# VHH binders against q96fz2: the designs that were tried, part 211

Target 1, 269 residues: q96fz2
Amino acid sequence: CGRTSCHLPRDVLTRACAYQDRRGQQRLPEWRDPDKYCPSYNKSPQSNSPVLLSRLHFEKDADSSERIIAPMRWGLVPSWFKESDPSKLQFNTTNCRSDTVMEKRSFKVPLGKGRRCVVLADGFYEWQRCQGTNQRQPYFIYFPQIKTEKSGSIGAADSPENWEKVWDNWRLLTMAGIFDCWEPPEGGDVLYSYTIITVDSCKGLSDIHHRMPAILDGEEAVSKWLDFGEVSTQEALKLIHPTENITFHAVSSVVNNSRNNTPECLAPV
Key: E = the ipSAE of ESMFold2; O = the ipSAE of OpenDDE; V2 = 0.75 times the mean of E and O plus 0.25 times the DockQ between their complexes.

## First folded at step 12 (VHH)

Design U30 (framework vhh_8pnl_2)
Fold by ESMFold2-Fast, scan of step 12:
Structure U30 (fold): chain B 269 residues (1-269), chain A 120 residues (1-120)
Amino acid sequence: as target 1 above (269 residues)
Amino acid sequence: QGQLVESGGGLVQPGGSLRLSCADAGSTFSDYDMGWYRQAPGKERELVARIYIGGTTKYADFVKGRFTISRDNAKSTLYLQMNSLKPEDTAMYYCAKPYRWSGRTPFDYWGQGTRVTVSA
């Protein structure tokens, strides 16, 4: 996964992340650096995206089931990186393959420190190779949305005129991520950056692309991935697998240029 | 790593006010959630108030409505405004920031403390 949409205004995004802590108390995640959140229909690597992570990463003796929401740079910069400019990193750390996560130092070390996060998006984009041409068809891929004014499922999801109304109760895509903290050698603010774990595509997506992000489907999976105080690395990794609970529709080539940031990027064609 | 230096403590009568300050000599103040703790003689250290990077605040029940925590990121300084002080507020007050590089539990960096005495 190399392109996402995360366009919700901060207040709408926050409400979409309502959750229960271990005590069953209803909560909203608490923001870190909310002014650094930049909504966009077309987010590429090196931009900031909101992630969920455990409060225990920031507060000694905090309840590890309580959640923080923070913008982080997409493209993990390892804590050991010694150069002053993160863009000079020789490796592409936008994605992390699930099959090699315990073999690559850049991912194994932060994973061993419990630095698991959930990457939030409206959905992600993939480009399908078209038979008989060199052109690619973009698709917007997202959780099935279950709520309409008339029924328990979105029957009119493919209608452009109905997309404006669905955002009020949109179910955000929740992708498994690993983050790290990098301290610039010349001083300055600590950089938080993340990678998205990838798995083999499910059957439903195999005709679009051969890989997909590791999606955490439902609050139990999200809670276990985030709760590094109670859930070991070995147990958390059991949550990393393909899912069939996903849907998609074809979108316009407008999305191809990462500078285009309009609703047309994810509108059905 | 930065050193935390508290100031503003002193002797005050019940009902009085004090403003505590904590200066962080480090360059990373804006990257940390900051807190005020206190320790009365013969008691354990307890959380008084916390302010997160995004400005959200949390208060212990025994100070709600009386104390206000705030921060000035440009000055790398944390404040605690203490109003309607009671003899029970007598304690050494400590500034703290978490150590977030730990994999399991974040550690707190502590200042030396500033003494607050509320005498009847």
Scores: ipSAE 0.000, ipTM 0.117, lowest interface PAE 18.9, mean pLDDT 83

Design U31 (framework vhh_8pnl_2)
Fold by ESMFold2-Fast, scan of step 12:
Order: C-alpha cells, then sequence, then structure tokens
Structure U31 (fold): chain B 269 residues (1-269), chain A 120 residues (1-120)
C-alpha cells in the first residue's frame, strides 16, 4: 500500500471515528495538530495522514482505551535516525511486512514501546499489472459500504454523482500501523511518522495485487490494536491477517499522478 | 496566550461553595479535553479534575465527592463546582487545555488563573 484517499472534511472524519472507551462512554477522538490535516483524494508517502492512537502515549495516567487523532508523516523515521533531514533515510519505511516485523529494528523497537496506531483512509489504491502491455490498471479498494434505501438502483456506486452521496455515511478504512517519534538533532518539534503493516492479499484481491494492508475489521479489532496499556505486542499481532471483507472498482489513470487531487481519482470508470 | 479566561474565585469560609468558570474564546471547545489544576503557595501545580470530550470525568482523591467538573459546549465554557471547601483548598486555580502536540504533557496551555481563599 503506497497510495490512499483521505478527503473527508475534518468534522466529518472526526464523527466517522466515534467510539466507546473501556467504561462504555461514547466519545470522539481528540485532535492533535488539526491544522496539519490536508484532505486529499491522492495521498502519497511523505505526506501527512490522520491516525488514531491511544491517549496514554501523551498522558502518563490516561485511560489507554481513549483515543487521539493526529496527522503523522507516512514513512516511519526511526527514533535512532541521526541525520538532520528525514528524507535522507536510506530505507523505504512506507510499509512493514507482517512476517518480518519482529526482525527489523526500525519496527521492532517502536512496536515494543506500544507505538501502534490505526491509519485512516477512504480507501487505498493498487495497480493491477496488465499482461502483455506493461500498462497497469488502478483500482480503488475500500470497506463494503451500507446501501441507502434512496439509492435503490443497481450499480449506484458506478455513477460519479452517486459517489458524492455515499460520503455522508462512509465507513473509513482502518489499517494497522506502527509509529515512531524522532527528535531532530538540531532541535525543533518531535516528528511523528508511521508505516502501514502489510500482509498477503486475500483471495478477493489476489488478481489485483499480491499484498494488501493489514485491515482491522471492526471496533473490537481497532480497540485491541490501539490499547497498548492492556494488550501486549504478542496479543496485538494476532489481529494482523488478511481480510475478505473488502471491495473495489477500477478507476481512471488520473490517479497515477500523485499531484492530481480530484474526485475523478476514485470515481468508477 | 489569553485565550482561556478563568473567573469565579474569591474568599469563602470553610464549608462554603464556589463555582469557577473558564471561557475559551479561540478554539473549537467541544474538540478538546479540559482540566482544572491548582497551585498552592510553595507547591507545584496539581491536577484537580479533568473532563474528556465524551463527558467522562476524573478527580484527584483530595476533591472526590466535593468538586464537580462540567462543560457547556454551546457556551464554550468549563466549570468547577466546589462544595464543602477546606482551608487546604486555598490556591490559584488554572484552566488548562492542549495547545501543542509536541509538549511533554497534553495540557500545555494555561489561563492566568483565579484565586480561591478559604479562610480558617
Amino acid sequence: as target 1 above (269 residues)
Amino acid sequence: QGQLVESGGGLVQPGGSLRLSCADAGSTFSDYDMGWYRQAPGKERELVARIYIGGTTKYADFVKGRFTISRDNAKSTLYLQMNSLKPEDTAMYYCAKPYRWSGPTPFDYWGQGTRVTVSA
């Protein structure tokens, strides 16, 4: 996973993340640095994306089941990185393979500190290799959405104008991530950055791409992944596996250029 | 600074009551966890009460059963109802909210405070 859409206005995104804490209280996640959230239909590595993480990361005595939402840089910069410019990192940390996560220091160390997050998106993009042409067909991949009674029409999602209507009740994609905190050697604000854990593709996606993000399907999985105060690393890693609860449709080549940031990027073709 | 404005402090006799208010003029109040802290002479600032976005509350042991924190999101105002006041409650009371994410604490922005004196 190297491209996502996360275009909802901040208020809509926040409401889509409503949850219950361990005491059963209905809550909205508290924003950190909301001014750094930039909605886009076409998010690439090194840009900021919203993630959920436990409040306990910021407050010593906080209830670990309470959630913060914060923009973080996509592309994990390890806490031990010594250069002044994060872009000088020699490793590609956009994704972290589930099968080697405990073997690679860049991921093992923050994971051991409980630095688990949930990466939010409308969905993600993958490029299917078209045999014999070297051309690739992009697809937008997302959770199955609830059909409204007003929709009623078969293939409502196939119409660009009908896609505008679905955002009001859109179920956000929730991907398992690991984050780290890097302090610039020359001073300045701490950089929070994340990687998306990847797994083998499910059967439904195998014809599009051989890998997929580790998707946390439902509030129980999301809560357990975030709650590093109560859920050990070993127990949390049991949540990391492929899911079949996913859908997709082909999109135009407009999405290929990461500078294109329009609804056409995810509209069905 | 100057975005949080506390009021309602004063002189009161032991066993009396006061209601403190904190008005937030600049932020989307409903999106922030809010807290009341106090600082007595010669002591560090200590948490009195906290109210989370969802309405969950936490209290320091020394005020449990006597103080009640509440918020009015429509008025962007935080309250602290203080009952059964004791001389030990004498302090400057501060309203606090998160200002910056990179700080060592989630409450890194403070108002100017309002003084509470409980005369023995």
Scores: ipSAE 0.000, ipTM 0.118, lowest interface PAE 17.0, mean pLDDT 82

Design U32 (framework vhh_8pnl_2)
Fold by ESMFold2-Fast, scan of step 12:
Formats: structure tokens, C-alpha cells, sequence
Structure U32 (fold): chain B 269 residues (1-269), chain A 120 residues (1-120)
């Protein structure tokens, strides 16, 4: 997973993240650095994306089931990185393989500190190899969405605007991530950055790509992954596995160029 | 390099009120937990109040119900509203922010201080 869409305006995104804390109280996650959130249909590594993480990371006595939403840099910069420019990091930390996460120090150390997050997206993109050519077919991959009256109630012809209507109640994709905190050696702001954990592809996606992000399907999985105060690393890692509860459709090559940021990037072709 | 500048101290009678301000010249105010400490002559510095980036507040028992800490992220300014002041509140008041991650590390970036004197 190396390309996502996360285009919802901040207020819509926040409402899409409504949740219940451990005591059953309905809540919205509280923003940190909301001005760093940049909606886009075509997000690549090194850009900022919104993640959920436990309030306990910021407040010593906070309820670990309460959530903060914060933009973080995609591409984990380890806390031990000693150079002044994080773009000089030689390792690709966009994704973290589930099978080697406990062997690689860049990921094992923040995991041991409870630095688990949930990466939010409308969905992600993958490029299918086409036999007999060097061309690749892009697909937009996302949670199955609840059908509305507007999406199939009558035999009326679909309008181009119908795709816009599906965003009103969109179920965001929730991917398991690990984050770390890097302090510049010369001083300055702490950098929060994340990686997406990847697993073997499920049966439904195997014809598109052999790997997929570790998707946390439902609030129970999301809550357990985030709650580092009550859920150990060992228990949380049991949530990391392929899921079949996913859907997709082919999209045009417009998405190939990461500078293209329009609804056409995810529109069905 | 951020520098914290406290203001608003002064001489006030018992039962009076003062509002302290702390301006952070740095550009990252919203990224830090902030706190107020005080130090009376011959005593160690003690925590008065803290406010976390999420807006949660914590108070020392000796000021609870009398003092209110607040922040204005747009102005990069921290406030301490002090009501029902007592002679025991006489001290230098210091603004502080953590050097590292908020909430899990002690506050460790002191300003110059502002003097509060409560006397008849």
C-alpha cells in the first residue's frame, strides 16, 4: 500500500470517526494540528495523513480508550535517527511487513512503547499487472458501503454527480499503523510519522496484488489496536491478518500521476 | 528558539484576583502541554496547574476551585486566572512547557517569571 485517497473535509472526516469510549460514552476524536490535514484523492508517501491514536500518548492519566486524531507523515522516521533531515533516511518505511515487524528495530521499538495508530483513508490504490504488456490497471479498494436509495433504488440513469453522493455516509478504511516520534538533533518540532502494516493479500484481492494493508474491520478491532493502556503488543498483533470484507473497482490512469488530485482518480471506469 | 515571557503579576489584597499571561514566541505552542509553576522565597518550585494539548486541566490541591488555567492557540498564549488570592499564594510564577512529548515527560522549559504579592 503506497497510495491512498483521503479527501473528506475535516468536519466530515471527524464525524465519520465517531466512537464510544470504554464506558459507552459517544465521542468525536479531538484534533491535534488540524491545520496540517490536507484532503486529497491521491496521497503518496511523505505526505501527511490523519491517524487515530490513544489520548494516553499525550496525557499521562488519560483514559486510554479516548481518541485523538492527528495528521502524521507517511513514512516512519525512527526516534534514533541522528541526521538533521528526515528525508535523508535510507530505508523505505512506508510499509511494515507483519511477518518481520518484531525483527526490525525501526518497528519493534515503537511497538514496545505502545505507539499503535489507525491510519484513515477513503480507500487505497493498487496496480494490477496485465499479462502480455508492461501496462498496469489501477484499482480503488475500500470497505463495502451501505447502499442508499440514491445508489440503486430505481432504474433511472446514473448521473456523474451520483458518485459525489456516496461520500455523505462513507465508511472510512481503517488500517493498522505504527508511529514514532523523532526529535530533530538541532531542536525544533517533534515529527510524528507512521508506517502501514501489510499482510498477504486475501482471496478477493489476490488477482490485483499479492499484499494488502492490515485492515481493522469494525470498532472492536480498532479499539483494541489503539488501547495500548489495556491491550499488550502480543494481544494487539493477533488483530493483524488479511480480511475478505473489502471491495474494489477499476479506475483510469489519471491516478498514476500523484500530482493529479481530482475525483476522477477514484471514479469507476 | 522559543522564549516564554510571563506577565500580569503584581500586588493585590487578600481575596483579590489577577490574570497571568505567558506568551510563547515559538511557532509550536499548540503542540505542547503547558503549565504554571511557582516558587516562594526559600522554597522549591511547585506545580500549580497544567493544561494538556487536548484541553484537559489538572490543578494542585491548594489552588483547586480558585485558579483556572486556559490557552489560546491562535495567540500562542497561556493564561492563569487567579481568584480568591491568599497571602500563601505570594511567589514568582513561571510558565513551562515540556522539552519532549507532552503528558509523559516533566515540564522543563521555564520562562523568566512574574511576581505575585498578596498582602494587606
Amino acid sequence: as target 1 above (269 residues)
Amino acid sequence: QGQLVESGGGLVQPGGSLRLSCADAGSTFSDYDMGWYRQAPGKERELVARIYIGGTTKYADFVKGRFTISRDNAKSTLYLQMNSLKPEDTAMYYCAKPYKWSGSTPFDYWGQGTRVTVSA
Scores: ipSAE 0.000, ipTM 0.095, lowest interface PAE 21.1, mean pLDDT 82

Design U33 (framework vhh_8pnl_2)
Fold by ESMFold2-Fast, scan of step 12:
Structure U33 (fold): chain B 269 residues (1-269), chain A 120 residues (1-120)
Amino acid sequence: as target 1 above (269 residues)
Amino acid sequence: QGQLVESGGGLVQPGGSLRLSCADAGSTFSDYDMGWYRQAPGKERELVARIYIGGTTKYADFVKGRFTISRDNAKSTLYLQMNSLKPEDTAMYYCAKPYRFSGSTPFDYWGQGTRVTVSA
């Protein structure tokens, strides 16, 4: 997973993340650094994306089932990194393989500290290799969306008009992430950065790409992944597996250039 | 959510220029695609120009090369620079943003408009 869309305005995004705490109380996540949230149809590594994480990471003795939403840098900078410039990190930490997560120091250490987060997106993009050419076909991949009273599904055959109406009740993609906190050696603000855990593709995506993000399907999975105060690393890792509960459609090559940031990036072709 | 307040309209002769401004009192200005629409007497509102959250712009064919849309996120203000004005540009000009999210469709939040009259 190397490209996402997360274009909803801050208030709409916040409402889309409504949840229940451990006591059954209805809540909205509380923002940290909301001014750093930059909605985009075409987010690449090193940009900031919104993540959910437990309030207990910021407040001692807080209820670990309560959630904060915060923008974090995509591309995990380990807490032990000694250089002044995070871009000098030699290893690519955009994604973290599920099969080696407990073997890699960059990921094992923050996991041991309970630094689990849920990465939010409208969906993600993958590029299918086309037979006999160097060209790739991009696809937008996302959760199946709630059906309206009228029979109809989101698809390539639907008009752009139908697509805009879907955003009102869009179910955000919830991907399992690991974050870390890095303190610049010469002083300055703590940098929060994340990686997306990846798994083998499900059957439905196997013709598009061989890997997919670890998707947390439903509030029970999301709450268990976030609640590091009550759910151990071992138990949380049981949530990391492929899911078939995804859909997709082909999109135009407009998305290929990460500088393009328009609705055309995710519109069906 | 928020109030959109347009200004900068007026009477100008053909070939003249005007700069329209739209102030958004809401705190989410930088999160939304923004647009300028116009409505001539007896006609429906039509899109003039749109600026996306990433800075990409789109223009109606009838204003390409003459109008420039821009935004200042720090000031929560949208602008429309209008050059080489023609009598057919005479209309009420409206600032608009979507109710819930960015999109490429007609917008839900509208200002009260600012009047542009182009005549000798």
Scores: ipSAE 0.000, ipTM 0.312, lowest interface PAE 14.7, mean pLDDT 85

Design U34 (framework vhh_8pnl_2)
Fold by ESMFold2-Fast, scan of step 12:
Structure U34 (fold): chain B 269 residues (1-269), chain A 120 residues (1-120)
Amino acid sequence: as target 1 above (269 residues)
Amino acid sequence: QGQLVESGGGLVQPGGSLRLSCADAGSTFSDYDMGWYRQAPGKERELVARIYIGGTTKYADFVKGRFTISRDNAKSTLYLQMNSLKPEDTAMYYCAKPYRLSGSTPFDYWGQGTRVTVSA
């Protein structure tokens, strides 16, 4: 997973993340650095995306089931990185393979510190190889959405005018991530950055791409992944596996250029 | 993971030197950024120096050029070499592991401390 859509306005995104804490109280996640949130239909590595993480990361005595939402840079910069410019990091940390996560220092260390996050998106994009050509067919991949009486079915059958109405009740994709904190050696603000854990693709996606993000399907999985105060690394990693509860549709080549940031990027063709 | 045990404090004259050590009995020492904090009587604890798992170091302005932080991962030991000591350096010195996210955040895993007194 190397491209996502996360276009909801901040207030809509916040409401879409409504949750219950351990006491059953209804809550909205509390923002850190809300002004750094940049909605886009076409997000690539090095851009900022919103993630959920436990309040306990920021407040020692906080209820570990309470959630913070914060924009973080896509592309994990390890705390030990010594150069002034994060773009000088020699290896790609956009994704982290589930099978080697405990073997790679860059990921094992933040995992040991409980630095688990849930990466939020409308959905993600993958490019299917076309037989006999260098061309690829892009697909937008997302959770099945609840059909409302007036919204109609979601997907290729919807007109562009009707497509915009689905966002009011959109179920955000929730991907398992690991984050770290890097202090620039020459001073400056702490950089928060993340990687998305990847797994083998499910049967439904195998014809599109051989890998997929580790999707946390439902509030129980999301809560357990975030709650590093009560859920050990070993227990949390049991949540990391392929998911069949996913849908997709083909989109136009407009999405290919990451500078294109319009609804056409995810509209069905 | 074990406990942190500081040592090496004592009484020294202004301009003198001391070397503090912090031993971690646990097997995860090499996986943590480590730091030294100090606390003078009646004051809050303040960061003195930090060393990251890759060896990069950061120092508070009031100790730059005088103190050197280092680590020995094979021995699970953190060091603070203190040179050109001043009366203002008199404090209890604590070894700490970071708990909270922010790089400027205080450490929450503390050792017992070792006392440094700088006096003629």
Scores: ipSAE 0.000, ipTM 0.161, lowest interface PAE 15.8, mean pLDDT 83

Design U35 (framework vhh_8pnl_2)
Fold by ESMFold2-Fast, scan of step 12:
Structure U35 (fold): chain B 269 residues (1-269), chain A 120 residues (1-120)
Amino acid sequence: as target 1 above (269 residues)
Amino acid sequence: QGQLVESGGGLVQPGGSLRLSCADAGSTFSDYDMGWYRQAPGKERELVARIYIGGTTKYADFVKGRFTISRDNAKSTLYLQMNSLKPEDTAMYYCAKPYRHSGSTPFDYWGQGTRVTVSA
């Protein structure tokens, strides 16, 4: 997964993340660095994206089931990185293969510290390789959305009026991530950065791409992944697997250039 | 969410220029795509120009090359610079802020409008 959409305004995004803590209390996640949130239809690595993480990462005695929402840099910079410029890191840390998490130092160390996060997006993009050409067909991939007028999910065949209304109650894609904290050697603010865990594609996506992000389907999975105070690394990793509860539609080649940042990027063609 | 207030309309001669402004009193202006629409008497509202959160702009063919849309996120203000005005540009001009994002549909939230008249 190398390209996402996360375009909801901050207030709409916050409401979309409503949740219950361990005591059953309804909550909204509390923002950290809200001014760093930059909505976009076309987010690439090295940009900031919103993630959910446990409040316990910031407050010693916090309830580990309470959530913070924070923008983090996409592309994990390990805590041990000694250069002054994170862009000089030559390792690809945009994604972390599920089979490599316990073998690669860059991911094993933060995972051992409970640095699990949930990466938020409207959905993600993948490019289907077409035989006989060097061109690829982009697709926007997202959770099935509930229709307000009918039972069932919204899809590519729905009218523009149905698509207009869907954003008010959009079910955000929730991807399993690992983050780390890096202190610049020259001083400055601690950099929080993340990677998205990837798995083999499910049957439904196998014709589009051979890999997919590890999607946490539903609040139970999201809660267990975030709650590093109660859920061990070994137990959390059981949540990392392909999911079939996903849908997609073809989009315009406008999305190919990461500088194009308009609704046309995710609109059905 | 915010109150949109348009200003800058008026009477100009053909070939003249006007700069329209739209102030958003609400928070999170920088998080929203913004646009200008217009409506002439007896016609439906039509899109004039859009500016997206990433800074990309789109123009209706009938204004392309003559009008420029811009935004100042620090001032929470949207602008429309109108050059080489024609009698056909006579309309009420509306600032629009999307509440519901769908890419292909018109903006959901409207200001009160500012009147532009182009005549000899």
Scores: ipSAE 0.017, ipTM 0.478, lowest interface PAE 7.5, mean pLDDT 85

Design U36 (framework vhh_8pnl_2; at its last look DockQ between E and O 0.37; V2 from the best seeds 0.00; counts 0 for: unsure alone 62.7 < 65)
Fold by OpenDDE, look of step 13:
Order: structure tokens, then C-alpha cells, then sequence
Structure U36 (fold): chain B 269 residues (1-269), chain A 120 residues (1-120)
């Protein structure tokens, strides 16, 4: 996964992340560093994206079922990194393979500390290789959405304008992530950064791409992944597997350019 | 969600200019795609111009370079500069947050509108 969409306004995004704590009380996640959030239809690594994490990461003795929403840098910077510039990392931390998560120090250590997060997105993009050509067809991949009376089938939008009209109570994609905290050697603010855990693609997506994000489908999965106080690493890792509960449609080549930030990126072609 | 308040409408002669403003009392103005719509008497509401969060703009075909949509995120204000106005541009003009989030039915968040009348 190298491209996502996360364009909802902060207030809408917050409401979309409504949840029940362990007491059954309805809550909205509180923001940490909301000013770092930049909505975009076309999110690339090194950009900031909103993630959910347990309040217990910030507050001692907090209820671990409470959630915080925070923009973090996409591309995990390990806490042990001693260079002043994160761009000097010699290995790619955009994704973490589920099968090697426990073998790589950069992911194992923060995971062992309970630094689990849920990466939020409208969906993610993948490119299908066209047989016999060097051309790639991009697809937008997301949770199936509930049809509303006024919203036609999401797949039937013929234009960006029509596609924009289908956005009603959008179910966000919830991807399993690991985050870390890095203190710059020269001082300054602590950098929070994350990696997305990837798995082998489900059967439905296998023709498009062989790998997919580990998607946490449902409130229970999300809650367990976030609750590092009550759920062990071993138990949490059981949540990491392919899901068939995904849909997709072809999009225009507009998304190929990371500078393009319009609804055309995710609109069906 | 802060109330959108339009201003700048009025009576103008053909060929004249107006600048519409839309103030958003909300703190998340910069997060929204914004747009201007208009509704003439007996006609359906139609898009005039849109400005996306990335700054890209889109105009209706009838605009033909006469109007310019812009935004000041620091002031949480949307603008529509209208030049070379025509009688056909007479309408109620509405500011809107273009993203639709209702939980049940898609809708745009609208202001109360400002009236533009183009007449000799």
C-alpha cells in the first residue's frame, strides 16, 4: 500500500470515528495535534494521516478503551534512529509484512511496547498490471458502503460530480498499523510515525495486487487492536489476516500524480 | 457546524461586477471543498463554481471566464468575483460546503443565500 485517500473534514472524520468505550458509553475520539491534519484524496508516504490509538499512550492510568485521533507521519521512524533526518533511513518502513513483523527490530520493538494504531482512510489505491503492456490501471479499494435511498450504487457513478454525491455516512477503512516515537537528536518535537501492516491479498483482490493492508473489520477488531493494555501482542496478531469484505472500482490515471488532490482521484471511470 | 453567511449581493447593471463573500464561523473551513450555487426563479439550483481543498477550481459552462472563485482559509471566507454580469445571472446565490455527511441522506450544507439582480 503506497497511496491512500483521507479527505474527510476533521469534524466529519471525528463523527465517523464514533465508538463505545468498555462501559458502553458513546464517545468521540479526542484530537491530538489536529493542525497537522491535511485532508487529501491522494495521500503518499511521508505525509501525515490520522490514526486511532489508545488514550493510555498519552495518559497514565487512562482507560485503555478510550481512543485518541492523531495525525502521524506515514513511514515509521524507529526510536533508535540517530540521524537528524528521517529521510536518511536506508530501508522502507511504509509497510510491514505480517509474516516478518516479529523479525524486524524496527517493527518488533514498538509492537512489543503496545504501539498499535488504526490507520484511517477512505480507501487505498493499487495498480493492476496490464498484460502485455507497461501500463497500469489504478483501482480504489474500500469497504462496501451502505446504500442510501438517494445514493445510487457507488459503482454507478459516471463522473466526479456524481461520485461526490454518494458520500454519505462513509465507512472508513481501518487498517492495522504500528507506530513509534522518535526524538530528534538535535531536539524538538517528538515525531510520531506509523507503518501499515500488509498481508497476502484476498481472492477478490488477487487479480489487482498480490498484497493488501491488514484490514480490521468491525468495532471489535478495532478495539482489540488498539487496547494494548488488555490485549497481548500475540492475541492482537491473530487479527491480522486478509479480508474478503472489500470492494473496488477502476479510477482514472489522475491519481498517478501525487500532486493531484481532487475527487477525480477516487471517482469511478 | 458553523453557519455559512453570504454577503455582497445586490442590484447591478449589465456588464457590472459584484464580489460575493461567504463567511464560515466554523474552525474547519480549510478542510472542506467549497462551492457557489445559484437558483433563479422557477429554475433548479445549479453549480456555479467549486474550489477544492487542494485549491483546484471548477466552473460551470455558463461562467466562461467571467467569475473567479477563491478562498481565504485564514479568514474562513469564500469569495466569488463576478464580472461582466448578465441579466441571466439574476438569482439567489448560495455558499455551500460541498461534502455531504448527513448519516441518512446526502446533502450540501448551505447558507441562506444572497440575492444578485442584474438589470438595466
Amino acid sequence: as target 1 above (269 residues)
Amino acid sequence: QGQLVESGGGLVQPGGSLRLSCADAGSTFSDYDMGWYRQAPGKERELVARIYIGGTTKYADFVKGRFTISRDNAKSTLYLQMNSLKPEDTAMYYCAKVYRWSGSTPFDYWGQGTRVTVSA
Scores: ipSAE 0.762, ipTM 0.875, lowest interface PAE 0.5, mean pLDDT 91
Fold by ESMFold2, look of step 13:
Structure U36 (fold): chain B 269 residues (1-269), chain A 120 residues (1-120)
Amino acid sequence: as target 1 above (269 residues)
Amino acid sequence: QGQLVESGGGLVQPGGSLRLSCADAGSTFSDYDMGWYRQAPGKERELVARIYIGGTTKYADFVKGRFTISRDNAKSTLYLQMNSLKPEDTAMYYCAKVYRWSGSTPFDYWGQGTRVTVSA
């Protein structure tokens, strides 16, 4: 997993993240650093993407079921990193394999501090290897979505449209992540950065790629992964497994160049 | 807030130029793809030009290089520079904020429009 889409405007994204706290009250997550959010159809490692994390990471005695949303750098920078430039990290921390997470210092240390996050995206891209060629077929992979009709227009007479093809209320993909906090040696702001936990692909995706992100399917899984105040590392790791509740479609090669930031990246071919 | 206000329309002779502006009072302008649409009397609303959050632009075929869409995220303003105007460009022009494209009509937010009249 090395490419995602997270394109929704901040206000739309925030509403899509509505949740219930442990008392049953409907809430929106509170932003940290909202101006660092950079929506894009084509996110790659080292870019910022929004993640959810427990309020308890920021406020002593906070309700650990309350959620903060914050942009973080994709590619975990361990707190012990000594260089001034995070791109010089000699280890690839874009992903973290679930089967070795407790053996890698870069991941087990922040995980032991409860530094669990939920990585948000519209979906992710993966490239299927074609037999006997250098060609790869990109796919956009996401939660199944419920289509909803839209018919409103401004200042116009009613027009016939194929509104049933328009998806609204997009269900964001919710992936299990680990984050860490790094203080640059020359000073400056603390860098928050994350890795996405990966697992073996489910049967539905195995023809595309052998690995997939660990997807947290539903509010119970999301809540338990985030709530490091009430859910131990051992219990949280039981949430990390493949899911078949996933769908995909082929997309054009426009997405291959990570500088292309257009809706064509995720459009079906 | 999410209100869009178009301006810069008016009466112009064929071959003339106009610059349309669309001001967004909201704090989320830079998060949206943007588009200019137009509607002539008795016709369907149609896409004129779009500019994506990454800065890439796309134009309807009828534009034929005559119009230029641009945005200033610091001022939360979208522009359409229209040159070599023809009588067939006479329409109400609307700006739109879009997060998901569907056909030729977005489903997010529209302005009230500014009228462009091109008459000999």
Scores: ipSAE 0.558, ipTM 0.800, lowest interface PAE 2.0, mean pLDDT 86
Fold by ESMFold2-Fast, scan of step 12:
Structure U36 (fold): chain B 269 residues (1-269), chain A 120 residues (1-120)
Amino acid sequence: as target 1 above (269 residues)
Amino acid sequence: QGQLVESGGGLVQPGGSLRLSCADAGSTFSDYDMGWYRQAPGKERELVARIYIGGTTKYADFVKGRFTISRDNAKSTLYLQMNSLKPEDTAMYYCAKVYRWSGSTPFDYWGQGTRVTVSA
């Protein structure tokens, strides 16, 4: 997973993340650094994306089931990184393979500290290799959405008209992430950065790409992944597996250039 | 539930210029795609110009080259610079705050409009 869409305005995004804490109270996640949130139809690594994480990471004695939403840099910078410029990191930390997460120090250490987060997106993009050609077909991949309009056509999610109307109650894609905190050696603000855990593709997605992000399907999975105060690393890792509850449609090559940031990037073609 | 307030409309002669402003009292202005629409008497509301969260702009063919849309996220204000105005530009102009684009009529937030009259 190397490209996402997360275009919802902050207030709409916050409402889409309504949840229940352990006590059954309805809550909205509280923002940290809301001014760093940059919505986009075409988010690439090194840009900021909103993530959910436990309040306990910031407040001693907080209820670990309560959630914070914060923009974090996509591309995990390990806490031990010694250079002054995080872009000089020698290896790519955009994704973290589930099969080697406990073998890679960059991921194992923050995971052992409970630094689990849920990466939010409208959906993600993947490029399908076409047989015998140099061209790749981009697809937008997202949770199945509830159709509220009963007279919707077959393939309502693929119709630009009906597709646009579904944003009112869009179910955000919730991807399992690991984050870390890096203090610049020369001083400055702590950098929060994340990686998306990846797994083998499900059967429904295998014709598009051989890998997919580890998707947390439903509030129970999201709650357990975030709740590092009650859920051990070993238990949380059981949530990391392919999911079949996913859909997609082909999109225009406009999305190929990460500088293009318009609704055309995710519109069906 | 943002409240948008348009201003800057008025009476001008053909060939004149006007600058419309739209102020958003809310704190989420920079998160929204923004647009200017207009509605002439007896006609439906039509898209004039839009500016996306990434800064990309798009214009209706009938205003391309004459109008410029811009935004100031620090001031939570949207602008429409209208040059070389024509009598057919006479309309009520509406500011829209949008995260969904559906044809020429967004569903999110509308202002009450500012009137532009171009007459000899």
Scores: ipSAE 0.424, ipTM 0.747, lowest interface PAE 2.9, mean pLDDT 86
ESMFold2 (binder alone), look of step 13: mean pLDDT 77; pTM 0.787

